# VHH binders against q93235: the designs that were tried, part 14

Target 1, 248 residues: q93235
Amino acid sequence: IFMKTLDPKVPRFYGKGTIIGVNPGVGYQPWLKERPDSTLIKYNLRDQKSYKAYLEQMKTYLTKYDSNATETRECGAGDSNDDLEKNPDALPCRFDLSVFDKGCSEKSDFGYKSGKPCVIISLNRLIGWRPTDYQENSVPEEVKDRYKAGSIAINCRGATNVDQEHIGKVTYMPSNGIDGRYYPYVFTKGYQQPIAMVKFDTIPRNKLVIVECRAYALNIEHDISSRLGMVYFEVMVEDKPVEEKKEL

## First folded at step 4 (VHH)

Design p21 (framework vhh_podentamig1)
Fold by ESMFold2-Fast, scan of step 4:
Structure p21 (fold): chain B 248 residues (1-248), chain A 119 residues (1-119)
Amino acid sequence: as target 1 above (248 residues)
Amino acid sequence: EVQLVESGGGLVQPGRSLTLSCAASGFTFSDYPYGWYRQAPGKQRELVAAITGGSTLYADSVKGRFTISRDNAKNSIYLQMNSLRPEDTALYYCARDIEYGSTWSEDYWGQGTQVTVSS
């Protein structure tokens, strides 16, 4: 029996125009170093070995947000990294991973064991870049209910009509997306890149779903042909018996 | 092993020119975008020029004076710096830009080359 496997290459970031006109690319995790040309997240719920590499990659990626980081400060809702460019002694805000404690933490195996896998979404780092807010009446419909001024909203959907039928319920953490207080990005000791996670709550078993995630801010352009402001990946959560192979 | 090595920096008088070079090895050069960054004492590192597969980008402070180019056959990136000013004094870095779906090893930097513009 012949099965056609989709194994798309990881897209490269491309900028256009002047520095102030460059769109950030969107990245995701878990992306496995062993399979750098693949955007496929595929595992079998009945085989813990099949998702171990994804869990290890998620854990490894998140070590850069060590809560004991020396060169960061605790920031409240009213704080910002806006002064990093002006004050050489200013410390960047520490990114709080506890926002992912609702099913997307290491304690919950990032949802993989329960068939509700979580995926990290981030913006590629552009020096001095920061999000600009949509005007009240200009927020795109697909993120209007979850948009918060000062943040970058994330929306993930099925890439085709068939995929959209299958993708099911998606939960975003934080609900408002990537918090803009961690911008602008600067080469400051201890800078922590902000991230969001998306959890696939009801993705179907034994179906390949092609996912398109977009980042939303006034100064993020979406270009399907160049994949600017968006990223594609595939998810396949299998529920199949593990065949036992014996040496003969 | 991925490696980026900058050269061409030095001490020059205002109004003069310098060409910085960045030699890359250990990966497929043509597949990546590249940038030139600089960091002056007491300031944040800033992007001054970038080159992708089809376009070039410049900071406003260097536009019209600096030109970035690439030579895929030589695995090299260049920054031609004309009409240099004292405020261009900085350590200059070349970098291989990040990829979509980047891992915890997100990008690669050279060690930098010092440019000092002073009379």
Scores: ipSAE 0.012, ipTM 0.240, lowest interface PAE 9.3, mean pLDDT 78

Design p22 (framework vhh_podentamig1)
Fold by ESMFold2-Fast, scan of step 4:
Structure p22 (fold): chain B 248 residues (1-248), chain A 119 residues (1-119)
Amino acid sequence: as target 1 above (248 residues)
Amino acid sequence: EVQLVESGGGLVQPGRSLTLSCAASGFTFSDYPYGWYRQAPGKQRELVAAITGGSTLYADSVKGRFTISRDNAKNSIYLQMNSLRPEDTALYYCAADVEYGSYWTPDYWGQGTQVTVSS
């Protein structure tokens, strides 16, 4: 068993992105505030109580997208929040949760019940920051099939060779990652932070998998030692008979 | 073949300093991340400090007291340990992950060097 000793009680990588330079940190959900020292998502498929806290955290996190239509606007392809910096009457793009309706919505219990758990991936809100496109022939191999100009591709892999063997198939929603139409960020009423979800389609039962997720844009640097542009968490989906707390 | 050889351990009194060295051979040294791990009697082996191409990371228990550095010309990494405490007593290992490139799960380990902090 490998003991995790380098993570602080609360995520410090958000602050590091600002003080080191303009490089957004990466966050994930569900992260439970009652267990702030843990990055472990562990539950038993046969015990709904074992994943209730994760579902509640996901629902709580997503309530920020319940904002009224009057505080946001519909944005199509090619739109952006460019006007937010110069026009006080401009409305931020509305983030549409229906993009997660293919197994990562509240109706599907975010995949937890079916053993295909979904994890939210987000970037820190840096005022004025926006993704810079890779040049066409410079897109990293691991995201080239899912990269879209103007967006931030997400790639999640097993953190070690053993984890990579076990992680199985991963689905990204939206497939192109975090859409750039929600950038730049300006401190504005009604702003909706864009997110992506990662679904673990074929993660094996009863195995701990350490996951590393990276965000990809030309102006996002990856630093393993400081975990800039990346985040780590662990997933364990158990399929075991329900054990009573009375017995060890 | 990759080899890592530690040196610099010893017995010291609390509040003193030690510098550990790790000599690497068998590969292009500058291409890979390196870490220092330690294992106290009856405890799990834990990551103490890590270094990549210019960036460093430290366990909370040693932050501000330990400094990791590298010398690419000498194919070596170092761990400067200041203000040593009895709880720092452990066998210290130099480690590298040549196959995956992550200091979290190294595939190459040194033999270890003993550090004992006591009177």
Scores: ipSAE 0.000, ipTM 0.110, lowest interface PAE 16.5, mean pLDDT 78

Design p23 (framework vhh_podentamig1)
Fold by ESMFold2-Fast, scan of step 4:
Structure p23 (fold): chain B 248 residues (1-248), chain A 119 residues (1-119)
Amino acid sequence: as target 1 above (248 residues)
Amino acid sequence: EVQLVESGGGLVQPGRSLTLSCAASGFTFSDYPYGWYRQAPGKQRELVAAITGGSTLYADSVKGRFTISRDNAKNSIYLQMNSLRPEDTALYYCARDIEYDWGSTEDYWGQGTQVTVSS
């Protein structure tokens, strides 16, 4: 039913009429190595120790974006990684973490302390894969307001009607999703995988919310059984008194 | 600009082995994906095997018989072909960036090397 029996760390290679990877899976962070079969993000606002592991995992994941000027280049609008194959000396686009400064940065504890936790969403790497734009009239309704040609829109909803009632306001960074300038993926020194963050601004206290996030581009199919273009996880933000160990 | 030169093709009998080599010239060899394609007479080119820095991929028709490898120090890619069958007869091409999503990155192709499996 839900993805706890699927290993999101393993990329999938399959094709429709070809023997190359054509449809990416979706991953999320923080995922704790100590609980590899769990997709539950659960913490107590009143207990900093309860979310410390999530913060450390987020920080560890983001260390791969530490600037290396000799291995990456600055890319503006209209740039892409197409140069990586055309020019053997080309460098991959540097991914700028400052886009997450709106409450999903390390200095804001990724929103955990304020009860507005942020979750990283990424696409599994497929060599040569890039997003294909929707036709103008075929953009899915749920991303229409945030879809930008050349990019991958992200949408997270409650997995059931009850979860959707509880999930509250969700903010996406960047607002238009994952920018296409970081595609196609080419295995090269210094490649920085683009990511998005999803911030749960008004998620309720003491309620388990099952979240479904989907990535949107014409060439992304959504299928939970094959773990394509979508991911599930659960969030529980508790606000309850810290339980003390009885001292003996 | 990367130039690819294939070698090692020839006539072999069924059940025998053959090793193809692809020599690449360029400045960033070790970071790029490479692949082997083949084209039989009257057929379209098909992917045989691909290699990145950390992964390999094989067509179902050759899986378990063919092995792709790379030697970054020699700027070369190899295809070890075991238990050859008449159906493996084709012109074999070495290519960089083997992914064909329409609108994707440019690919580079070698001249090809002929493999003929017959008695």
Scores: ipSAE 0.005, ipTM 0.145, lowest interface PAE 10.4, mean pLDDT 78

Design p24 (framework vhh_podentamig1)
Fold by ESMFold2-Fast, scan of step 4:
Structure p24 (fold): chain B 248 residues (1-248), chain A 119 residues (1-119)
Amino acid sequence: as target 1 above (248 residues)
Amino acid sequence: EVQLVESGGGLVQPGRSLTLSCAASGFTFSDYPYGWYRQAPGKQRELVAAITGGSTLYADSVKGRFTISRDNAKNSIYLQMNSLRPEDTALYYCAKDIETPYGTWEDYWGQGTQVTVSS
C-alpha cells in the first residue's frame, strides 16, 4: 500500500522494495472543504452562525473515532501497531477522545463559544513511518518540558514576532503530544489516526494571529515550502456586535 | 457523492476463477490507494490486496493466486481471483482511503459482494 503524498525526492525502500516517505507533513482542523485555499479560522463570539461550520467540521472529523470495540483494541504504553502489516487478525489501537475533555470536547463546542478555540493537529499518513526518539540532550528547547520518549511533541507559536506577542497562552492535549503507540500507519479497516489538540486560551479579540505549529521527533525535519513537519494557519476571534441589514 | 459499487461475486467450485470489479464515482480517480478486503463469517475483516498508481500489495494467503489491477479510463479496480479455495468464501469489499492536503482522512467502502467457494 503506497500513498500519493510520499516525498518523491527522497525515496526509502523498506521490505520487498516498498517505497515509503520519510518526513510527514502536518495537517490541522477545522479546514473547510468549501474554502480549500483558505487556512483562516475566523469567527465572531457574538454570532453562533459564524462558527457553526467549524464545529460541524470538527464533529465530522471526530466521527472516525466512533468505531466498535471489535474493530480496535485497547493499547497500553508498551503497545504499537507493529503487527498490522503482516497479521490479518491484528487490530489497530483505539484512540481515546477523552484526553480532550479539558475544554476541547464536543460538549465544550471545542472552546469556540468561550473564545478559547481548539485546533486539531495531525501528521499526514506515511506507510510504515514511526517517530524516532531524540537523544536526551538533543531535544529542542521549545518542547523540552513536554517531550516524552515514544511520542511526537507539538509546539505552536506566532509565525512572526508580532504574532508571538499576540498568540498568548497555548494548551496542548495530550500534554506530551501524539503517542507513538498508534504508529505505524497501515491501510487497514478501523485504523484510528492519532491527533493532538491545541487550545488558544488567551488569544486576543479582534486581532489576526498567524500560527505556526511544528511536530517534533528525531526523524521529522521542518520545511516551510513543502509543509513538512509544520503547518501554518490564521486565527481571528472577533468580539463585535451582530449587524443586520435594515430595509434591504 | 462518492460511491464504490462492486460486482462479480457468486457461487463457484474450488479451483475455478472469478473477477470482481469495483466502479468508482463522485470523485477524481487518483493514485491514492484502493483496496480489496474480505470478511468470512466469524472472522475479522482482512486486507487481501491494495493498489496505487505504481505499486501493489497482497496478503500472504492470496499472493500468487489473486491479482489486483486498475483501469483509470473506466474508474475501475479489479480483483482477479484464480485457483479459488473454500477458505476464500467471504463477503468482499472495495475500499478507498484519501487524505486531504490538511490531513482530513476519509474512507469509502462498497456494499460488498458475496463469494462462495463450495464443492
Scores: ipSAE 0.041, ipTM 0.423, lowest interface PAE 4.3, mean pLDDT 81

Design p25 (framework vhh_podentamig1)
Fold by ESMFold2-Fast, scan of step 4:
Structure p25 (fold): chain B 248 residues (1-248), chain A 120 residues (1-120)
Amino acid sequence: as target 1 above (248 residues)
Amino acid sequence: EVQLVESGGGLVQPGRSLTLSCAASGFTFSDYPYGWYRQAPGKQRELVAAITGGSTLYADSVKGRFTISRDNAKNSIYLQMNSLRPEDTALYYCAKDTIEYGSWGYEDYWGQGTQVTVSS
């Protein structure tokens, strides 16, 4: 439903019920509804209270994947949602959260407690949109080693030279990004939007790091003015004594 | 919290007009793109028209007949439907785009729908 690029000069998509082939926008979580003007993820490692809202937002977001098994189906490699338009009784692919069990699950507090916070990356919903594969020799260098045909690679970097020095090691789950089997997006009961998670393994303490994440497929153009194919947010992991008001 | 409520649907004869309205609440209205979608029985939901602050887009099947507009002071989106045809029969939904830097839940982007029926 991303519609920020409806000018005639932007790419358009076509399909049976789809007339807009615009670039999908990129979203992230945790983004707090209570602080809608903020893109800052800031917490103190020594104060579990400081990151509780982020954990609750992540948990709330992921409840969408608790869908009834009768509304979804298991999908293997090479499957897709292509049959949903042909067969009204076809079921959308079930998204398996167990791919995040290596440090980005609810049981691991999404890495926040260990100072390795995880961030959900998703594409805005565009009815009928699907990723188009790069030609073998045209895969961007920054995702070449993690690109898989049929999928959308994710790459997160420091937004400025200073941030690039500070961002440290980043782990992607799944390693190949967002799997294309969950596309095309179809507005149907039980559809589960695919996501990826990005874990900041070695982000520095007490430093603001501005992060830029980009999604990569041949039909995803990157444009900062319209926030196409990319998203920005800031991460500040503090390690400071708790300064909360003392209890009675 | 965030809610879109459609209204204005009904039963009309071919060639007549209807105006659909979408009332938005729970967010700053003028900051977001909006669209009108429709879904006929047994078919997938399709985009009919979309509007940003400075541009509009229409499905080829409705171009020249439908006009999308917004009223930021009233937190509302409208779809003026002229020269209605039987194939325009569908449940019509409005939807908003994802917030620039983040995304809310799946339910944040569409309303409950309003039925438009164009008799044969």
Scores: ipSAE 0.013, ipTM 0.288, lowest interface PAE 8.5, mean pLDDT 77

Design p26 (framework vhh_podentamig1)
Fold by ESMFold2-Fast, scan of step 4:
Structure p26 (fold): chain B 248 residues (1-248), chain A 120 residues (1-120)
Amino acid sequence: as target 1 above (248 residues)
Amino acid sequence: EVQLVESGGGLVQPGRSLTLSCAASGFTFSDYPYGWYRQAPGKQRELVAAITGGSTLYADSVKGRFTISRDNAKNSIYLQMNSLRPEDTALYYCARDIEYGDYWSEFDYWGQGTQVTVSS
């Protein structure tokens, strides 16, 4: 319905939370609505209760991708959401969560129980926005091995030199990042926002690590203060004995 | 703290007009997009209009009849409703977009709403 009423020329608008813009913000999960000002993901491997809220938040977020076969379609490598602009009856590409089956699925408790926690990375929705490809010789070094034309590469690093020494191995799912076939975003019933997951394979125990994740495409600029093209959060995976509570 | 306050609803006959207002406070108004939602009895909330710094968007059911506008100097948004129909009867809500949410379904900061009733 809304797609039929979108303005054909969209003026550039700067500001937090804009649906119209040129530079997407980056979001992550799990963040807890009960602690909205906190970017800390902290839990104890020996205490399942310490990470239950993060697992529930991840599950809740992913219910947006529950099966909707009548409002979405399967898309191959050559497909895109371009048809949504030309044909109001076209269906948006279905996002398949099975790409996260290598340790970042609900069945694996998103890696939390094994001390290899997964974090969802997404780009904020901007109407009509599409990733622009880097030229082959201009792909940033940190994503060069995982960059695919038509996609948005994700790279997460330690925010300081100390954090970078501690962050360890990071796995990206899908390995080439967020696939461009799910762009452009338009207000279409059944649209499924693409996401990536980042798995912290060897993050050390009992150490706070400040993480910086960036999204990479030619038309994504990185700005720390506005959280454009990048995001920060902290991870602390503890391995500590659980003390018994005193009786009343 | 952040607040949005709707006003301007009422009882009108079919074919008449109403203007709804939404007053915002507690944050930098010009930084955000805004929307108007409505909810009829027994129905889910639906987005009817949205506005950014220079772009507007309308549901098919109201296009050509409703106009959304903003006044950054007054920290307000408006919904001008012309040629009202009985099916426009609903409680109308103003909302601000949120940074990490779905831009159209997970708007932040809902007010109490303002009732619009179109009846002969």
Scores: ipSAE 0.012, ipTM 0.213, lowest interface PAE 8.7, mean pLDDT 78

Design p27 (framework vhh_podentamig1)
Fold by ESMFold2-Fast, scan of step 4:
Structure p27 (fold): chain B 248 residues (1-248), chain A 119 residues (1-119)
Amino acid sequence: as target 1 above (248 residues)
Amino acid sequence: EVQLVESGGGLVQPGRSLTLSCAASGFTFSDYPYGWYRQAPGKQRELVAAITGGSTLYADSVKGRFTISRDNAKNSIYLQMNSLRPEDTALYYCAAEYDFWSGYTEDYWGQGTQVTVSS
């Protein structure tokens, strides 16, 4: 039973992605459970079959936002999930997927067909955790223009100097990152996990790019060895001829 | 199909003890963190205790009186409740929450077991 087979060299995700803690981990999609050791998103623009699994994973991940519509409420400015801790009548805030309509929706095949793939970024759930605002003038430079008080900013870069030269233009949706109104998480049925999407607008063809994404709030520390506040994955968008069901 | 089944509830006098059990099936038990929650009439469901592979968490109201434990070989978690008080009267729920790699999350709830503390 391959789903139950554990590679002892793979870090224990259970010990780092648990509901108990003070510093959230960061996750991404599309990630395939059947290939748990792989963080590679690789496809060929000329071969629609090469990215079908990623599109299906993205669609599957996002269907949970439809199934919980009656167990959620509309939340505007000034609303939050704070009441979930104390109010028996409170419903969790509904997460609106329309924010991804700028090329990261199902209608656009999440950018894969156009060579501008989108990746979902989320924080691992911690009971009672809330983002804490940076002090004025203490916002990290790399997110300063996109930081919003009460929210979690996302920034993705090339993991090495070579990757940074190759990564190109990156678009964030929402531009200000993950809104704090969806916090705290308190194990409520119908809770909708807030997410951001990152779109790789100008990633080069036929080059492997190693990406590092970080989440930014005062109470998020970045530590790769502990898998906190940051995540790595690789993107390879190929443009190669397809012959007789085989790639070069 | 993932299922959590609670047992061990009942009527007890103040100062007595009860042990609640939760049997899990339909998934790899050791991959999940588990919690015990309770809900009294007219109140929202609250976390009582939680356990992961390396950590436990207790609500302030039960610290020193309740102990959560797990037995991976039996696919079960337990809540040992000592020095029970009338205010511990509630429906007790077993829950499993997992934040899979890459932020893919799943949660599961049992149907609950009633605990009543009265003379």
Scores: ipSAE 0.069, ipTM 0.482, lowest interface PAE 5.5, mean pLDDT 81

Design p28 (framework vhh_podentamig1)
Fold by ESMFold2-Fast, scan of step 4:
Structure p28 (fold): chain B 248 residues (1-248), chain A 120 residues (1-120)
Amino acid sequence: as target 1 above (248 residues)
Amino acid sequence: EVQLVESGGGLVQPGRSLTLSCAASGFTFSDYPYGWYRQAPGKQRELVAAITGGSTLYADSVKGRFTISRDNAKNSIYLQMNSLRPEDTALYYCARGEYDFWSGYEFDYWGQGTQVTVSS
């Protein structure tokens, strides 16, 4: 677990050659640029103002998927961005946000209002990178029930034994993780970075839970010191009376 | 609003050098990473170089020949291109990146581009 204080005017992770590489880092949203020292998602269910910044950050992040249909194409199972560099007429696969309509959409306040907050999980954009499949009998235990060949499975757990007791039920959208049809990444107009969302269905009230999320594919190494294949953040869903108005 | 304006392109002989410039306005320049990418006729665009506050990186096709730099006082980034080859012919764009806390760079804002043609 990684807890440090940094200059609040400087982003904590400014980038270390992550655009061109062989092992992706994992990122999450909502991360607030106004609080660059914090990986804490903390809000009070009884105070809509306490989660407004998180909702706005989620909405802002997702505007990149509002691109014109003419700049992307519909991709079915088995499709990929494989010919994107070779074919100048090729369009990147369209990423459909409707997969998050089961409690992680804007209309559901991304689960924040209901105390079931959703967190976006993504992989760094590495030029030419694609997931490599596990051998059928070598899929890690924690994702075996949700792993799909050609895809990247996501698993989030409590970072310590106490956190694992508190994290409760977690739902993944899409259930099989990030589909490989959106890979390889190539710098092209209209490219839509695939994402997953993790919904914390039964996280307890008034308890800090430290979460560790990992991305799973044969060619993803898990190394927290290098920020590869895994990410940490904290969630605290409070259920406390709203502060009374002060009369001046 | 974010505005990026490229300059310095032109027609040059193979083996020569060019320096591209990108002037940025409408935001705090020093807070962001920047990149140069290019698009050749009939090809998809590709990243050729990127620069943050602490590091640079280059595409394999340009390593050792191109150098990216930034000048925060002038709100500008530069691409020094040495030993130019015909295959470097492309429209070159500068881009402003957004660094996501853990997910790395996203280049969502770019200029109109400047044409570089390497030919006799």
Scores: ipSAE 0.011, ipTM 0.243, lowest interface PAE 9.6, mean pLDDT 80

Design p29 (framework vhh_podentamig1)
Fold by ESMFold2-Fast, scan of step 4:
Structure p29 (fold): chain B 248 residues (1-248), chain A 120 residues (1-120)
Amino acid sequence: as target 1 above (248 residues)
Amino acid sequence: EVQLVESGGGLVQPGRSLTLSCAASGFTFSDYPYGWYRQAPGKQRELVAAITGGSTLYADSVKGRFTISRDNAKNSIYLQMNSLRPEDTALYYCAAESIETPWGSTYDYWGQGTQVTVSS
């Protein structure tokens, strides 16, 4: 039946602006609606059942990108959604999930089985908002090697010094972050919200790591109290014997 | 079931007015953004107007003639259309941006549309 209306009424605004505003919030997946107060991604490598819900949530989220040629168009480098504001015949750019084929696709169980879990990062939709480029000499140090003009760079780090020591190598897909060709959003039917994925390549076993991800463009401010331009979640990849395998 | 139902369309002469209504049900009405779109035969849908709790946006083609408003007590969105022109003839859609999760993932809900025809 209609399961989504049974979800807890959790605050849905984690930043100023909503969809008509100036500063986007940042969201992540997999977030389980059955555990709405939890930002913890916790699973046991030896127990496929422990991460099944995360895989199902990832697959459910990504169904919105199923191909529809009549409501979207193929976009290459140099294309954009700029025409959506002025041309009623313009179609939004189709978002290509194949950019995640290097370990963050459904066929790779989004990295969960291999202990290299992937997390989706997205910006909240703001009508008419588009990223403003940093001046070349003003790009923040943590993203300068992956920053591309016209795009939104993503950087994930450990939230504390201890977490940063433990987080290990992180891979970003696409490497340059969220491509600006998918902006602006102007409430167009068939719009495909661009996303990035972050893969935790060397996260340690049996340790809780608190992760902070930030989105970078000149017109994105970072404010922890309002959750603008940034998001927190926790990852715990366990490697423990399961109850079913108890020695008799 | 989440549902947006448009009403108020019809045949009207140039220069007259119509009010379109959109009734939302099956989800929290709150401060979610709502919009009115229109689509003429053979053309793509275009945004006409959008509204949140505190802000409104209008397409240049309707600015100064159309007014979008909301009634939270009735879970309804309205489009007041003044000084109608033959070019305003289209199927008008109500749309809502629904947050699938509280973390900023969004999903669009669309009504079936209501026909507005401006002609003598």
Scores: ipSAE 0.015, ipTM 0.395, lowest interface PAE 6.4, mean pLDDT 80

Design p30 (framework vhh_podentamig1)
Fold by ESMFold2-Fast, scan of step 4:
Structure p30 (fold): chain B 248 residues (1-248), chain A 120 residues (1-120)
Amino acid sequence: as target 1 above (248 residues)
Amino acid sequence: EVQLVESGGGLVQPGRSLTLSCAASGFTFSDYAYGWYRQAPGKQRELVAAISYGSTLYADSVKGRFTISRDNAKNSIYLQMNSLRPEDTALYYCATEFYGDSWLPEYDYWGQGTQVTVSS
């Protein structure tokens, strides 16, 4: 007769195999469950209720990093998840949220109250995929100053010339992007997906800005139609008097 | 909620084949990652094979003998096990992991397991 089923999220990005390899998709947060088909992050600085849902979604997303010590390990420089492929006792690296403590933490309301909203950027989970380094003389110009060998650089820009004029200053955390020590993903229990955050430091008020973010490694191809290696979303930070809804 | 139901285990002689099936239900959209784990008596649970969208991974001990596949129309994944060895004897579990950029927290879902015994 009637059965209830769970309605899981609608995924924002997709990866697929190709003849030459597999290319990761890129996703973002906050993505509201009440409006899963929307890529619009819109709120009014003068109305805390207008951004509360985004803060709750960010907090909910980050609960996956409340790791159990038996399922993850501390990783320093030079450590990696390479052992996960061959060692059944190996533990995945713990992802440290403290890298976001400069304005993109829960204590800073992820920058929303200050009009400097932060957005999480992540890559989809492709089994066995690792970033391949650019040769030092071939790093794309837009990430050259922030590229680190062994990592995936992130760059966000306005999607059109008008959007680029309006996007303003953008800060990346970690500055060198997503660290390669968290790769490969091999369907390991307790795996913590690495993320980056992008902070919109000077985004203008009352203007819709369409943002394009790209992930950079030699083996990431950018394809607009398939949304591979890139993602789009819109940001609107309003500064308008609060209007009371007429309850009739 | 997600339910995973394994089937296809049994008792076989060394060198034979088995196909394990895992039927998934309780979700509206495709998951990106599915895996087969096994646990032998007195040992920890280990990953045998996994599939995520267009990519696969196999443990070195089964590479070339086992094949993981999925049928999205049937919401099922399969593990084709060829050239079985006594050391493949274990309880085999199906697992799924939601894509990490969900508006929901990530959860791992496990089946109850199906026993594979390889002995003469």
Scores: ipSAE 0.079, ipTM 0.495, lowest interface PAE 5.9, mean pLDDT 80

